# Designs tried in a protein design chat: VHH binders against Flagellar brake protein YcgR (ycgR). Part 15

Target 1, 263 residues: Flagellar brake protein YcgR (ycgR), of Thauera aminoaromatica (c4kar8)
Amino acid sequence: MAELSTPSPASPAPLDGGRGDELEKFTLRGARQILQLLQDLITHRGLITAHTGGGHSFMTAVLKVDEERGRVVLDPSPDPQANRRALAAPRLTCVTQLDGIRIQFPLVGLGEGQDKGRPALFAPLPAEMLRLQRREFYRLQVPLAHELSCLLKAEDLARKPVEVSARVIDIGAGGVAVVVPTGAAEFVIGGTLPACRLALPDGEPIELDLEVRNLNRQTQRNGTEQLRVGLRFAALPRAADTRIQRYIFKTERALNAKARGGL

## First folded at step 4 (VHH)

Design B40 (from yb5 with D98Y; framework vhh_7yz9_2)
Fold by ESMFold2-Fast, scan of step 4:
Structure B40 (fold): chain B 263 residues (1-263), chain A 118 residues (1-118)
Amino acid sequence: as target 1 above (263 residues)
Amino acid sequence: QWQLVESGGGLVQAGGSLRLSCTASGSIFSDYAMGWYRQTAGNEREWVAFISSGGYTTYADSVKGRFTISRDNAKNTVYLQMNSLKPEDTAVYYCAAYRLYSWGPEYWGQGTPVTVSS
């Protein structure tokens, strides 16, 4: 009678979407619902982390839904090895967010070909999609233009102290996800990184203790490999909490206004 | 457990002012962020203003400089001061309470109508 574990809010790590009835109320199985959700991902240009197993993933996007052929068309990785892993995998587990709502779905029977003369990956439409409308999973995708960084106090592969400036890619109530160059530092799930510094706009860096919650080695759309680290805020001071909340909602509102044409 | 009760709506002439109030039941009001939304017939609810638990405010572009959101934690109340009202501000106004950093409101009020005549 064990409860299904949920991933850290900072994590793109997949949930076991097919297990029991615990996630059933969040699972879409209607063909129309699935088509609409996939179309929403296309419309919002949602980036998808596709997990191929063995701790490997790559960034993709849904390019189109081919209703007539019953398939979805995905953006291939520029890294040929990531594409080979995907094609060899018994299934892809795709994880994304739409307006802060976690979306997860399996793809089985992945193939490769071309769409309008461009390389593409194809898969049959998923039979189910998880739409997990739980507020603890909300993460603001940090605009690249904000150049948000977190100075991590970590250890290298030889367990010597190092400081690594990591790019913040998402931020939420309980933590951040950062990207670290492969080999820059070693992280242990459950380990604590003391006195890290989160640089937000409008003020001095916030000093925080961070707990490592998850690790994901990710092949980017440009073919480079990076380590994505999910970090939980430990003992967050009220002033820091308020600044983070202000940043999240201010940025979300600004992005929403721009998406609507800025008026 | 939680109930949000709005008051202060009504009919006002263009250029006029109204102050909306929203009173929450519950002992942890000071830990919640609060917001105001509005809805016209046939349209989705649109966000108007937000105030964090720490008092930081943000506004929709359409109301910046005209509306002010504030809170009184001792009274478990959030306010929306609406100045320089326009006919396009006509809507049903809803207050909303957010769990900290939630992607959307956890609690909604029943709504209070505001009509701005030209």
Scores: ipSAE 0.000, ipTM 0.108, lowest interface PAE 18.6, mean pLDDT 78

Design B41 (from yb5 with R99E; framework vhh_7yz9_2)
Fold by ESMFold2-Fast, scan of step 4:
Structure B41 (fold): chain B 263 residues (1-263), chain A 118 residues (1-118)
Amino acid sequence: as target 1 above (263 residues)
Amino acid sequence: QWQLVESGGGLVQAGGSLRLSCTASGSIFSDYAMGWYRQTAGNEREWVAFISSGGYTTYADSVKGRFTISRDNAKNTVYLQMNSLKPEDTAVYYCAADELYSWGPEYWGQGTPVTVSS
C-alpha cells in the first residue's frame, strides 16, 4: 500500500525534514509570518511538545518573542533532567497545534537564563515553520471530558498477549495518539496491533488494526513522565472513517463555539 | 552532523541476492533507529525495513521473509540483505536514520540504485 511509509497526521511526533519539497507549500519562511504565528501561540497559550532526541520530549510553551535579540523564550520543564537534555541537544523539534492545524518548527542553539527574574530557555527565532492546513494533517486535541479510550491488543516484555486501555489524546484522519501506562506493554515501531477497539461517544467501539508509528517518553509540565504512542489506521472502512470525521468536525465546532464564549 | 553513505547497489538477476550497506559518519549512530526505504520512478518513497537502537526489526509485507535488516554499532553501519530478488524490487534504495520515537526519518542518505533483471 502507498500509505505504509506515510506518517500518521494524528501523531504529535515530528515529520521528516527530508520531505521538505512535499511540505514546501505549507512552510512559512517570511519573518513577519513566523513572528505572527509565534504570537498566536502565545495568545492562545498553546502547549508545545519539544522533542530533544533519544525518544525524549517535554511540554513547554512560548512565553515571549524577543524581536530585538531575534530569539524566542520558552517555559522550562519543572524536571531538571528534561532541561539538561534539551540544553545538550543539537536541535529541538517543536510540535503543536492551533485550531486543529499542525504546527512544527525547529529550534537550534538552546540556552538558559532568566526572563523578568524567572528561569527561561532561549533560542534563536526559527528560520521556518510548518503550518499544515490539509484535512490529512488535522489533529483534534481530544477533550478530557470525552474520556475517549482505545483498547490495544499488544504484547508484554515476554511477548505474551496483553490488553491495555489507553487514553486517546489526539485524533486525525490517519490515526490517534494515546497515553499508555508505564510498563503496561511493549511497542515496536512498524508493528501491527490487530483488532484494537476505539471507543467514541456516539456508539459501539470501532474495531481497527493499528500500526505503531511513534513512541515518545514525554515529561509533563507537572514533572511526571508518560509514554505516548502514535498509531496509524492500517485499514479504515468507509463507515469508520465517516464516524471518526463526524466526531472530529462536531467536536471542533463545539470547541470553537465555547472559545468564542457562546453567551 | 550526520552523513549517511549507501553502497552495495547494482544490477542483479531475478532470484539473486544483494547486500546494501549504509555507514553513518559524524555522531551518535547507536542511539538512532535505522531504516531502509525505496522509490520507483513516479512513486513516493515506501518503507522497506526498520531496526531500532535495541535491535528490534520490522518489515513491509512485500519483503518479509526475503529481506533482513541488521546493524553493527561498532562500525556505525546498517545493512539490508536482499534475497530472492524480483524485478518488482527494482528501485533506488535509501538509508534513513530516525530518532527513536519519531514519525519518519530525520536523516536520509543519497540513495543507491538496484536493478533486478528477469
Scores: ipSAE 0.000, ipTM 0.107, lowest interface PAE 17.2, mean pLDDT 77

Design B42 (from yb5 with R99S; framework vhh_7yz9_2)
Fold by ESMFold2-Fast, scan of step 4:
Structure B42 (fold): chain B 263 residues (1-263), chain A 118 residues (1-118)
Amino acid sequence: as target 1 above (263 residues)
Amino acid sequence: QWQLVESGGGLVQAGGSLRLSCTASGSIFSDYAMGWYRQTAGNEREWVAFISSGGYTTYADSVKGRFTISRDNAKNTVYLQMNSLKPEDTAVYYCAADSLYSWGPEYWGQGTPVTVSS
């Protein structure tokens, strides 16, 4: 039986459907609201993680909305295998952010073709889009310049202990998402990684226990694959929680200041 | 408290037809996408057909033109009409319910066996 992982609120993975009643107030169902949100994603060049199932995803973007035909046009992956998985999937679950707000929507009936002579993926417009304006679901995309890392205590293919330095790609109140080098370690959903070390820019690394919540092989825009691991903070001391929240707040303020001063 | 109950499986000769039904207990059936999956011994469960909450349907290439998925929201039931059955369609068939907010199926039925003889 295929069982689904339960993502943390801080994870880029899709939210658990058992919260449907609580999420209804954040669901957009009006055609004009959906069209406007999709157009906002185009305008802001929002990158979308499209989950194809089986622990696979690829990076895409909305290229345009064809309102006359009721379709959205997506940028295909440069990896043909990622595109084959997407076309074979019964549904894509698309996850993105706009101004720190989590946006999630399904696409059903994906097809391939061409747009203005270029390969493209097409799907009917979604009937619903989730726009989560909750602080607890906020995830900071970690700037590459910060070189934020987490040293994970995991097991290799032979089940021997290994330490893996993983790049932190996003961080929230409930956890982090990291990129793990291919073949560096094996992870089991629900497994606990004890005494990992999260390196923040200011001060000594934070020692904490992490629970594996989701695993995803993501095909990047350049066609390479990376393993993305969603990790929940199992038992976070108040001092560590304060440092993490302070980092998130300071980084968000700095990014907002750059946006206001930018062209 | 959510349960999916499949029925309609059994033995059939190649070229024959079967209609599978899956009835959901509990609420909010109309808000869920519904799918059919199948599993052969020694292999992972594979997707067969899917119907969205709005009625849009998709099918695996191996069953296109032979299988039809449909739903009756008043009866909380999803159907799989299987025509022109082949020996390679032999599997345990599973009904699944999938919300807008989850990765694929959130709820699964217990499965119904389908055997196609040559």
Scores: ipSAE 0.005, ipTM 0.336, lowest interface PAE 10.5, mean pLDDT 80

Design B43 (from yb5 with R99G; framework vhh_7yz9_2)
Fold by ESMFold2-Fast, scan of step 4:
Structure B43 (fold): chain B 263 residues (1-263), chain A 118 residues (1-118)
Amino acid sequence: as target 1 above (263 residues)
Amino acid sequence: QWQLVESGGGLVQAGGSLRLSCTASGSIFSDYAMGWYRQTAGNEREWVAFISSGGYTTYADSVKGRFTISRDNAKNTVYLQMNSLKPEDTAVYYCAADGLYSWGPEYWGQGTPVTVSS
């Protein structure tokens, strides 16, 4: 029960509707609060995962808030197909994180054009934004220098067992998000991957069962596509939970010190 | 518990107009984005129009300039005004409610048929 890690979102995927009533108190609807939060994303150069539906997303950023025209200006993908999917979508679900705080908002009415001679995507200002300041929803963005990996036990296209080394891109109390090489394995939402091995710095790999929670083909800012898999910790033992929490806290503290120039 | 009930479908001649209505019961309607989808035999549902909780609208290219989506929060109702109807608009039309933090429709109506004759 209480001795296990609190379940949290394993990837930058949108939060499910089962938590809607609890999330209402974290929803911003004031025009000034929304403008300030969008401005904070600009000043921190926050990367946004924009979900276009159908298991697709692309990496973007808010470039500007145009208060006079009541719209946000977004960085388009260098991949034209990602931009076409976004423009064809009825809505975008935008997910980001700022100083450990999960931020999520919808955009409706996406268009394309130019801002001061540069290609841009435009959308009306969102009427509401989620700003979820709770520890259990925190996800650490894993530093590339840590080369954190998870050895997944999965199946290939022919349903043969295969082991895939996947790079861990974020980690929280309830799971991890990983990048899987194209064509390396097939994943089924709700499927269980038994006896996977999570390699943390400073110790033996942690053996654990993972449940596939979401799949996302994400177009990166360099135009390449990645398969991102959100994985939930199934029945996480206390010893493993303690090691994961120590890694998160230690890395968070080190990143905070680095961000403040050795503060 | 959410219930979405569509009305206003029927048979209409090409060039005519219909107004579809969708009334919601249950949760606070004003907090949801509302949309219209349509489905023809043998095909998946395709989106037609969306209106956000803040009143911003978007339309599929095939209906842009002909259809208008609107909402009345006091009546918990979303409308689709369909003008200059074409035979290819013939479909079953579905109302959908999207939670702010969902990946797509959380709640669906049962659908209302629209037939446009030549």
Scores: ipSAE 0.006, ipTM 0.347, lowest interface PAE 9.7, mean pLDDT 80

Design B44 (from yb5 with R99T; framework vhh_7yz9_2)
Fold by ESMFold2-Fast, scan of step 4:
Structure B44 (fold): chain B 263 residues (1-263), chain A 118 residues (1-118)
Amino acid sequence: as target 1 above (263 residues)
Amino acid sequence: QWQLVESGGGLVQAGGSLRLSCTASGSIFSDYAMGWYRQTAGNEREWVAFISSGGYTTYADSVKGRFTISRDNAKNTVYLQMNSLKPEDTAVYYCAADTLYSWGPEYWGQGTPVTVSS
C-alpha cells in the first residue's frame, strides 16, 4: 500500500502539521471533478476497498451517482456483518485505482436501503477525493492466474519462527499487499520481517526485508474473511527493484492488450 | 495537545434554531476536516455534517436543508447552524476533527446536549 495513502488501523495518530498541505496538490475539491471521477469508477467497474475502521474492510463498487440527492450508491457486502460494521462506522475510507492512479476518498453517513429493488448502501457525495499521480503510489492488481506469492518469515503466538506462504494481491514500487491464511502468524504494525522471499515469474525468488504497515480483515465478495497485510520494502537492492518494476510494466502492458481484445 | 470545546447547546422548542460552536486548541485546525456527530441514549454516534479543510460540505439526509456547517479558520472554530429543529434532533452533539486519510475522527469534543421539546 502506498505510504501516504494508506492509513494504519492500529495507529491512527495524527501526522505532523504539514500533512494537509503536502496532499493538497493531489486533492480534488470541485463538484464536477468529483462527479466525473465517481462516474469513471462506475464505467471501469473498479473494485473499491472500503475500510470500516477497527482493522476491517470489504470489497465494494460504485453502482450509481445520484447527483440530484447528492449521494453515491455502493454495492453492499454479501457478509451481513461487514455491512453492519460499515453502517456503524462514522466513516469509510475508500481506496481504489483508475488507470494506474491511486484514488482515495472518505464516505461519511452511510445508510442502507434499496436501489431498483436490490439491497444497496448510500452515502453523501465526498467533499473531496485524493488522486495520487506519482509513480511511487501506483499499485498493480496482481492477476490471480500469476499465483504470485511471498514467503513470509514471521512469528506465531508463542513467538516461535514460522514461515507463511502468502498470496500477493497488489504490488508497487514501495511494497506488496498479501493475503495470509487466518491464524498462520502474528503481525505487528511497524514490525520487520527479515529475509522474506518474493516469487516473481521468470526468475529466482527475491530475498527482501519487509515492514508491516497495515493489517485488515477483509470480507470477500463470496462472504469469506481473510487477513490482508500491507508490507513495505525495507531494504530493496537495485537489482530487485529493477525486476519488480519489469514485472509491473510487463503485466500492465499485457492487461492493457487484453482489454483491447488481446488474449 | 489537541482539544475540542463545544458550546451553544440547550433547550429549544420544535421549529426553533440553535447554533453550535466548536473551538480547537492548537495550530493545525486548518489541516483537519471537521464534523458534527450526535448520540441518542441507546444508540451509537451518528454523523450529521462534515466540512473539509477546503470548506466543502456534506450532510446526512436527515438534516440536509435544515443544518449548515461552516468554519472560521482564523478562530479555529467550526459551527453547526440548526434550523427547523424537530424532537428527533434531541441528542448530545459532538464535534470531531478528522483527516480524509484516517480511519475515523482523531479527536472528539466532550459533547453538548440539545433538547428539542414538542
Scores: ipSAE 0.000, ipTM 0.198, lowest interface PAE 11.6, mean pLDDT 77

Design B45 (from yb5 with R99Y; framework vhh_7yz9_2)
Fold by ESMFold2-Fast, scan of step 4:
Parts: sequence; C-alpha cells; structure tokens
Structure B45 (fold): chain B 263 residues (1-263), chain A 118 residues (1-118)
Amino acid sequence: as target 1 above (263 residues)
Amino acid sequence: QWQLVESGGGLVQAGGSLRLSCTASGSIFSDYAMGWYRQTAGNEREWVAFISSGGYTTYADSVKGRFTISRDNAKNTVYLQMNSLKPEDTAVYYCAADYLYSWGPEYWGQGTPVTVSS
C-alpha cells in the first residue's frame, strides 16, 4: 500500500523542490550565517542524513569547517558502498534537525581523503542552507518531570523479541527521539517497530508503529552509554494524532507562560 | 564494563609477519565497525584499517596490500594480519570500536607493542 505523506519533523526525507518559492524566505545565503549554522551542527554533534539519490542515504556528521580551503569535512560511512554511492552522486542532499528546527542543504563536488589520519569526505561549503522554523517541523523538548516513556517492541542481537522502555527526550508531530540503554536491543535505520506504546499524561498508552530514522550512540560523562534513536510515526489514528498534538501544544503553552512570568 | 583486549604483538624481523587479535567483552560487537590504529612516540595516533559490521574493509595507503583486517562475530574478535613488515611499522597498535554512523571510536584497547627490527 503506497502512501504519500507530507515530510514530518522526524523525517530525514528531502522536501519537495516544487515548493521553491515558499521555501525562499527560510533559505540562508549569507556566508556568516552558513558558517555559524555548520558550527552549531558540529557543537551539538548533529546527525545528518545524506541522500545520494535513488532512495539511498547514509548517516554522517560535519566533523569540521575548513574556512581557509572553503570546505566541510564529513564523517564517512563505515560501509564503503555507501561512500562510493556518495562520491558518484552529482549532489548530496543533507537533512538534519537542531533544537527542533529542520535544516537542509546541498553538497556538490564530494571528494575523499584523510583528516588527522582518519578517512574523511570533503565538499565545498554550501552556497545555501534551508532552516525551517515552522510549527510542523517543531520538536518539543520533553520536560524531565513528565517522565514520558515509550515501550518499544524490538529484537535483540540474536533476533529474539524484546520489549524496551525508552525515555522520550523530544516529540513532534511526526515522531519522537528516545534514549535506550546500550545493548538493550538492535535497531536498523529504516526498520519498523510494530505495536509500540507511547505513555502520555492523562490517559492510556497510545499504540503506534514506529520507523527507525536515525541512531546515535553516546557515552555520558559518568561513563555510562546511551543509544539515541529517532523514530517516525507511521500513519496514526486521528485520536492518537490529536492526543499527541494536544500534549505538545499544552506543554509548549505552559513553558511559554512560565518564561513570561519571570519578567 | 565494555573492554577491548589486544594480543599478538611482539618483536619480528623486517619481511616477517604478525597477527594481532582484539577480543571484545560485551554483546554489542556485531553492531560496531572495528578498526586498528597505531602510534609512534612523538606522533599522533594514525588509523591503519577499518572493517564494517557487514565485513567491508578499508586501509591506509601505507599498509594496502600488506595488511588484512578481518572479524569473527561469533568470537567477538577482530584481527589484523600484518605481512611484509617494515621497520616503519614499529608502533603501539590499538584496537578501536566505532558505532555505525558515529563520530569516531567510542572504545579503545590499551594497545599492544609491535617492534620490527631492520
């Protein structure tokens, strides 16, 4: 069953080029703005989905900006086939998010080499970057006090079914980001987790199907490891979508009211 | 909690061979790309070879054709077969684990010394 969905805030898929006129007001072309945004992605270790065309993509990140040579340095894929596809592509479309804001930019003229003794991909600095500060791309940072969780139905490394309770760290109209203990389950980008349960305040858990969109393993300062998983909602029942949106809007309003009360 | 333990280093004459092994404790080895790095006194740590979770390999130009990286996921072990060794291969060799799509190695071994005599 084919389905045509509007790209969600959690989706790494590139936006429709036919929206060029509408997106122009969100496009950054100033050199200083582009450099600052790339540096913000480096500082926040933002994972980037790089689309090479033909339905192929790989996870990367900006390792550094080389202003003197006018280029970005990217983390290559561990899969050499993905790197070969990227190098052969006439253009990469890079999609990421920073503090709930969707960011998209092209890279042209990709090359390979080494940076500080490690394999790296290089490309000229992008001439433009799209930064969408629209509500449909908004991600609510979940207050720790809300103790939001999602029960994931996944597989362990032996392909045995396992249930994992994951802490929800952000939520948007199109998905959630969760944190799981390292080793609790195996996740594959593009894989579907069926019949998961999202626990929101004020009601029964919401049953939903989740698609894995991105993965990032992080070691915390106390030495413990966490896996961060970006999950897209498959098509939701209207009631579930309404409850999720209500939670987002209610929480956003409460946070905004608290901030204004401090004046 | 998660440890990488290297073995197989030692002294060898130029033209000789050594096989380094690195065994990981823990259940996540098969999810990681594994690599070998080396460091000589006064120099930065240099990558030597990577192997993906799917078995695809990449090598530094200085070792292409001489070194072979391989893995055995059932044994949680990665290997570096070093042939036609040269005095300039003398270094401390480090095993490293890098999660797929991460920024670089998350785990490092303690290192195993390799000395190649002229």
Scores: ipSAE 0.000, ipTM 0.170, lowest interface PAE 16.9, mean pLDDT 77

Design B46 (from yb5 with D98E R99P; framework vhh_7yz9_2)
Fold by ESMFold2-Fast, scan of step 4:
Structure B46 (fold): chain B 263 residues (1-263), chain A 118 residues (1-118)
Amino acid sequence: as target 1 above (263 residues)
Amino acid sequence: QWQLVESGGGLVQAGGSLRLSCTASGSIFSDYAMGWYRQTAGNEREWVAFISSGGYTTYADSVKGRFTISRDNAKNTVYLQMNSLKPEDTAVYYCAAEPLYSWGPEYWGQGTPVTVSS
């Protein structure tokens, strides 16, 4: 009831594993295709996670494409420190989704300015955009209404065991991304969290081992910061894998039906 | 499997120098951007230097003018030359591989400790 924001499906967790050599066939390099895709992001109000490096990101959106000057205009973060990190970064890696298709693109040469009297970030048009229409790169954005959680068995700053209930924000075949309150636990990339419990809507919690793959301090559009932790399924039993895939497929079908007005 | 192996860390006096190396295996190195990150106890991992596949380099303000990142694609190796080291540079240093179409690092090294005595 207190929630003002609508659920955002456009804030995906980072993809796991390398496919750089195979991604060339999904790369758009034509100026017209790039302009059209950026315009589609504006039209669909696509929220973008902009990674600034060092485990930091912020939520933004393309507000405008200035074709005459060859630039995009981005929504700045309400956190001045996030904007400062972005301006100092060698590159922004921008990630979003349209109709279940993963879209990624780099922005280089970020600057700050004004758009009709409001603060804005701008960058030259990207020379390349990745459009991934593959099932294996799919991450389901978990609806807030599902209240999906994962009980993490982690350690605090003194290396004492602590249990943290984390909200699952996305889920795929290889892992989950969760939101953890700042300071709730210490996470180390490559560390293993044993015997964690993933609570799916149907049935008992799934007990599984998770490996920490990435840590990201994401500044939300309201200016608050959250720690996003990317977790890989270390050893996934067949029964657990089947339950997770069923949840993903069932939820995706329901979301697609609702989006198309079939509800 | 894709793996990054760091070397070159150790103990050094303030004002001294160290050269870190990171060798990649199991994948196409030359198409990847490479970065160096560091982490101190109780703090988040922070970016310190970046080199693109095309050789474009950038540095965090705290290390600019003192650190130099470079790469040797024939050896699948990225280097961090650290000069004029300060006690504040004491950290575990991590090599990271960043494919062009990733949200940042996809592959991390195991980390190499660097201790700078005052």
Scores: ipSAE 0.005, ipTM 0.203, lowest interface PAE 10.6, mean pLDDT 79

Design B47 (from yb5 with L100P; framework vhh_7yz9_2)
Fold by ESMFold2-Fast, scan of step 4:
Structure B47 (fold): chain B 263 residues (1-263), chain A 118 residues (1-118)
Amino acid sequence: as target 1 above (263 residues)
Amino acid sequence: QWQLVESGGGLVQAGGSLRLSCTASGSIFSDYAMGWYRQTAGNEREWVAFISSGGYTTYADSVKGRFTISRDNAKNTVYLQMNSLKPEDTAVYYCAADRPYSWGPEYWGQGTPVTVSS
């Protein structure tokens, strides 16, 4: 492993310390605030992408906060290799979302054991958590029922052009994250995918040039791996930008209305 | 402003022991995770060990069972006890304070050389 791994994670990508001055306003350091936020993640059953470095991550969740022992209890991966990568990593960067707000925190000193007879991963409580409330950082988790897709113009392993239909898992003002079928294409960070087609509800697909910003091999809760690709909108037409923002706003409002239960 | 000052390096024979110390000045030592890294000529810095603010430890496979990291929050000091030293452990050792949201430390010490002779 390199001394400093380039952050190459899932959607959204972990934020780098080079933005520390901007991020200080959104950083929680109070023990009570951290405990409350972790408890909120448990209550809302928030799925967490835990980045182990080197473009690897796995899906987990906070199962319990052990305040007496100063520990957080995490759901282990069913894939033993993902757990071994996590235990070998100097730190995990955990990324999740609560009600559209990005939450990110480090875990250092990961161990394994059991909680009430069940396999578990343990880590000390984080000293700080990022809660990013600004709308331009907002990423909508796309509901599975929407079946949003993007047709990508990419290259296969032999460098031949190929079209790949990818499921859109999140979307924001600056781009999308997609899941690519295993072995379907090769991606290069900084590479441009021309004339891709984003299928949004209520209209024709939007034709877009997309730039590859990050790649992440994520181990799912069923033990399989998937490739997640973060893609930036290049040269986005104003009409397309308006449609994307409208979709985000409409979907966010619908999710918020459902959560409030008709009150 | 944070400053990390390392001490305890030197020349030692294979099979010997050294204890490195790193003392922090500045505002918030007890809330940070601390770590040790090492670097040999021509190679990137390699992570060696971490200790959380709560005292939980993690080690690189190459040093597990031989090195022990500890901290004394009252003295703002982190330690690396190195036992059963090998020539391959020859490096400049750096202490570091972890920054959240990155894979690299926010604050670094100046480094202390350790030479293990065969």
Scores: ipSAE 0.000, ipTM 0.171, lowest interface PAE 14.4, mean pLDDT 79

Design B48 (from yb5 with L100I; framework vhh_7yz9_2)
Fold by ESMFold2-Fast, scan of step 4:
Structure B48 (fold): chain B 263 residues (1-263), chain A 118 residues (1-118)
Amino acid sequence: as target 1 above (263 residues)
Amino acid sequence: QWQLVESGGGLVQAGGSLRLSCTASGSIFSDYAMGWYRQTAGNEREWVAFISSGGYTTYADSVKGRFTISRDNAKNTVYLQMNSLKPEDTAVYYCAADRIYSWGPEYWGQGTPVTVSS
C-alpha cells in the first residue's frame, strides 16, 4: 500500500482522481468557467507541474488557448526525456496555484509541434478543472505534544464491538488520519464508524460519524508496522466544523511563529 | 449500470501471443478513452496502453512495439494484442474507461490473469 497522505496546497503531488465524490463540489465543468480559468493562468504567468506518472513530472505553463482548434498550447520541458515521458503518458495531471488556491486538471492526448516557429506541446481543452480553496484541502500535521485522539466505535477481529483510542496524526476540514494500535480493531474501506468522539484541546469531545476512506500499513524506521486509517467526516455540525477550523488555524499560526524563532 | 467485462486471459509460453478483450455495457462507449493497466503481487497497478475516443494511442516503454491497443466502437469493445510475451508480463490485467478530460478512470473491470511461462 501507498503511505497515507493528503497533499497540501503547495505540494507537487496530485490529488487522487478516484475521489470524485469528495472533489465534485470543487470541479468546474462549465466551458466558460474553464476558459476563464485557463486565461487567468496565462495572465498571471502561473507555473504548472505536469505529472506524467511513475513519480515523474516537469514544469510547464499554458502559453495560449486555441479555441478554434479546441486545444491548449504548453511550454515544453528543457529536458527532452521529460517531453518523451509526457508524450508517452496516457494523461498529464497538471497542478498549479492562483492566489494561493490549488488548481488541478487533466490533459489527455498530448502531441508536439510548433507555435510561432518554436517547439510546443498541444492537448485538447480539458472538460473539467479542480479549483480548491486552501483551507478546505489543507491537512494539519498534528504535533505529537498535543496528544490528539479520536475514540473509535469499531469491531475487533472477532467482530465484537470495541472502543479504540486512536492517535490523530493529521486533521483537515474533511477528516482525520489516525494510527490504530495493532490488532485493536478491523476496518473496511467504505465502512461507517458511528458516534466516534474526537478530542480537541478545548472543550468536550466532538461526537461524529466517520467513513473509512483508506488503509495503509506503514513500516516505521525502527521496523515496527503501523496501521494508518484515513477517516472522512460523514456529517459535521456547524459548531463542530468551527471548532476544528479554529484548532487548525491556531496550531498552524503557532507552528509558523515557532519556525520564525517565536512561538 | 455501466460495466466493463474482460476476457482472453490465460496461460501462455514465453514468445507467444494473447489477445485481451474488454466489452462495455451501458453508456456511450465512443465518448470514452480506454486503457489497460496491470498489477503484479506486491506492486501498484501500472498503466500499459491507452486509446483515446479519437483513436490516438500511447504505450508504456516496457510494452512498446510488442503490444497493440485498438477499439471497435460498434461492439463497445477495446482490445489489447500482446505479442512476444515475456515472463515479466505475468500480471492481472485491468480494463479501464475514462472520459477524455477526467481525473483518472471512472470505471474499472474486474481483472483478467495472464501467466507467461518460461
Scores: ipSAE 0.000, ipTM 0.138, lowest interface PAE 16.0, mean pLDDT 76

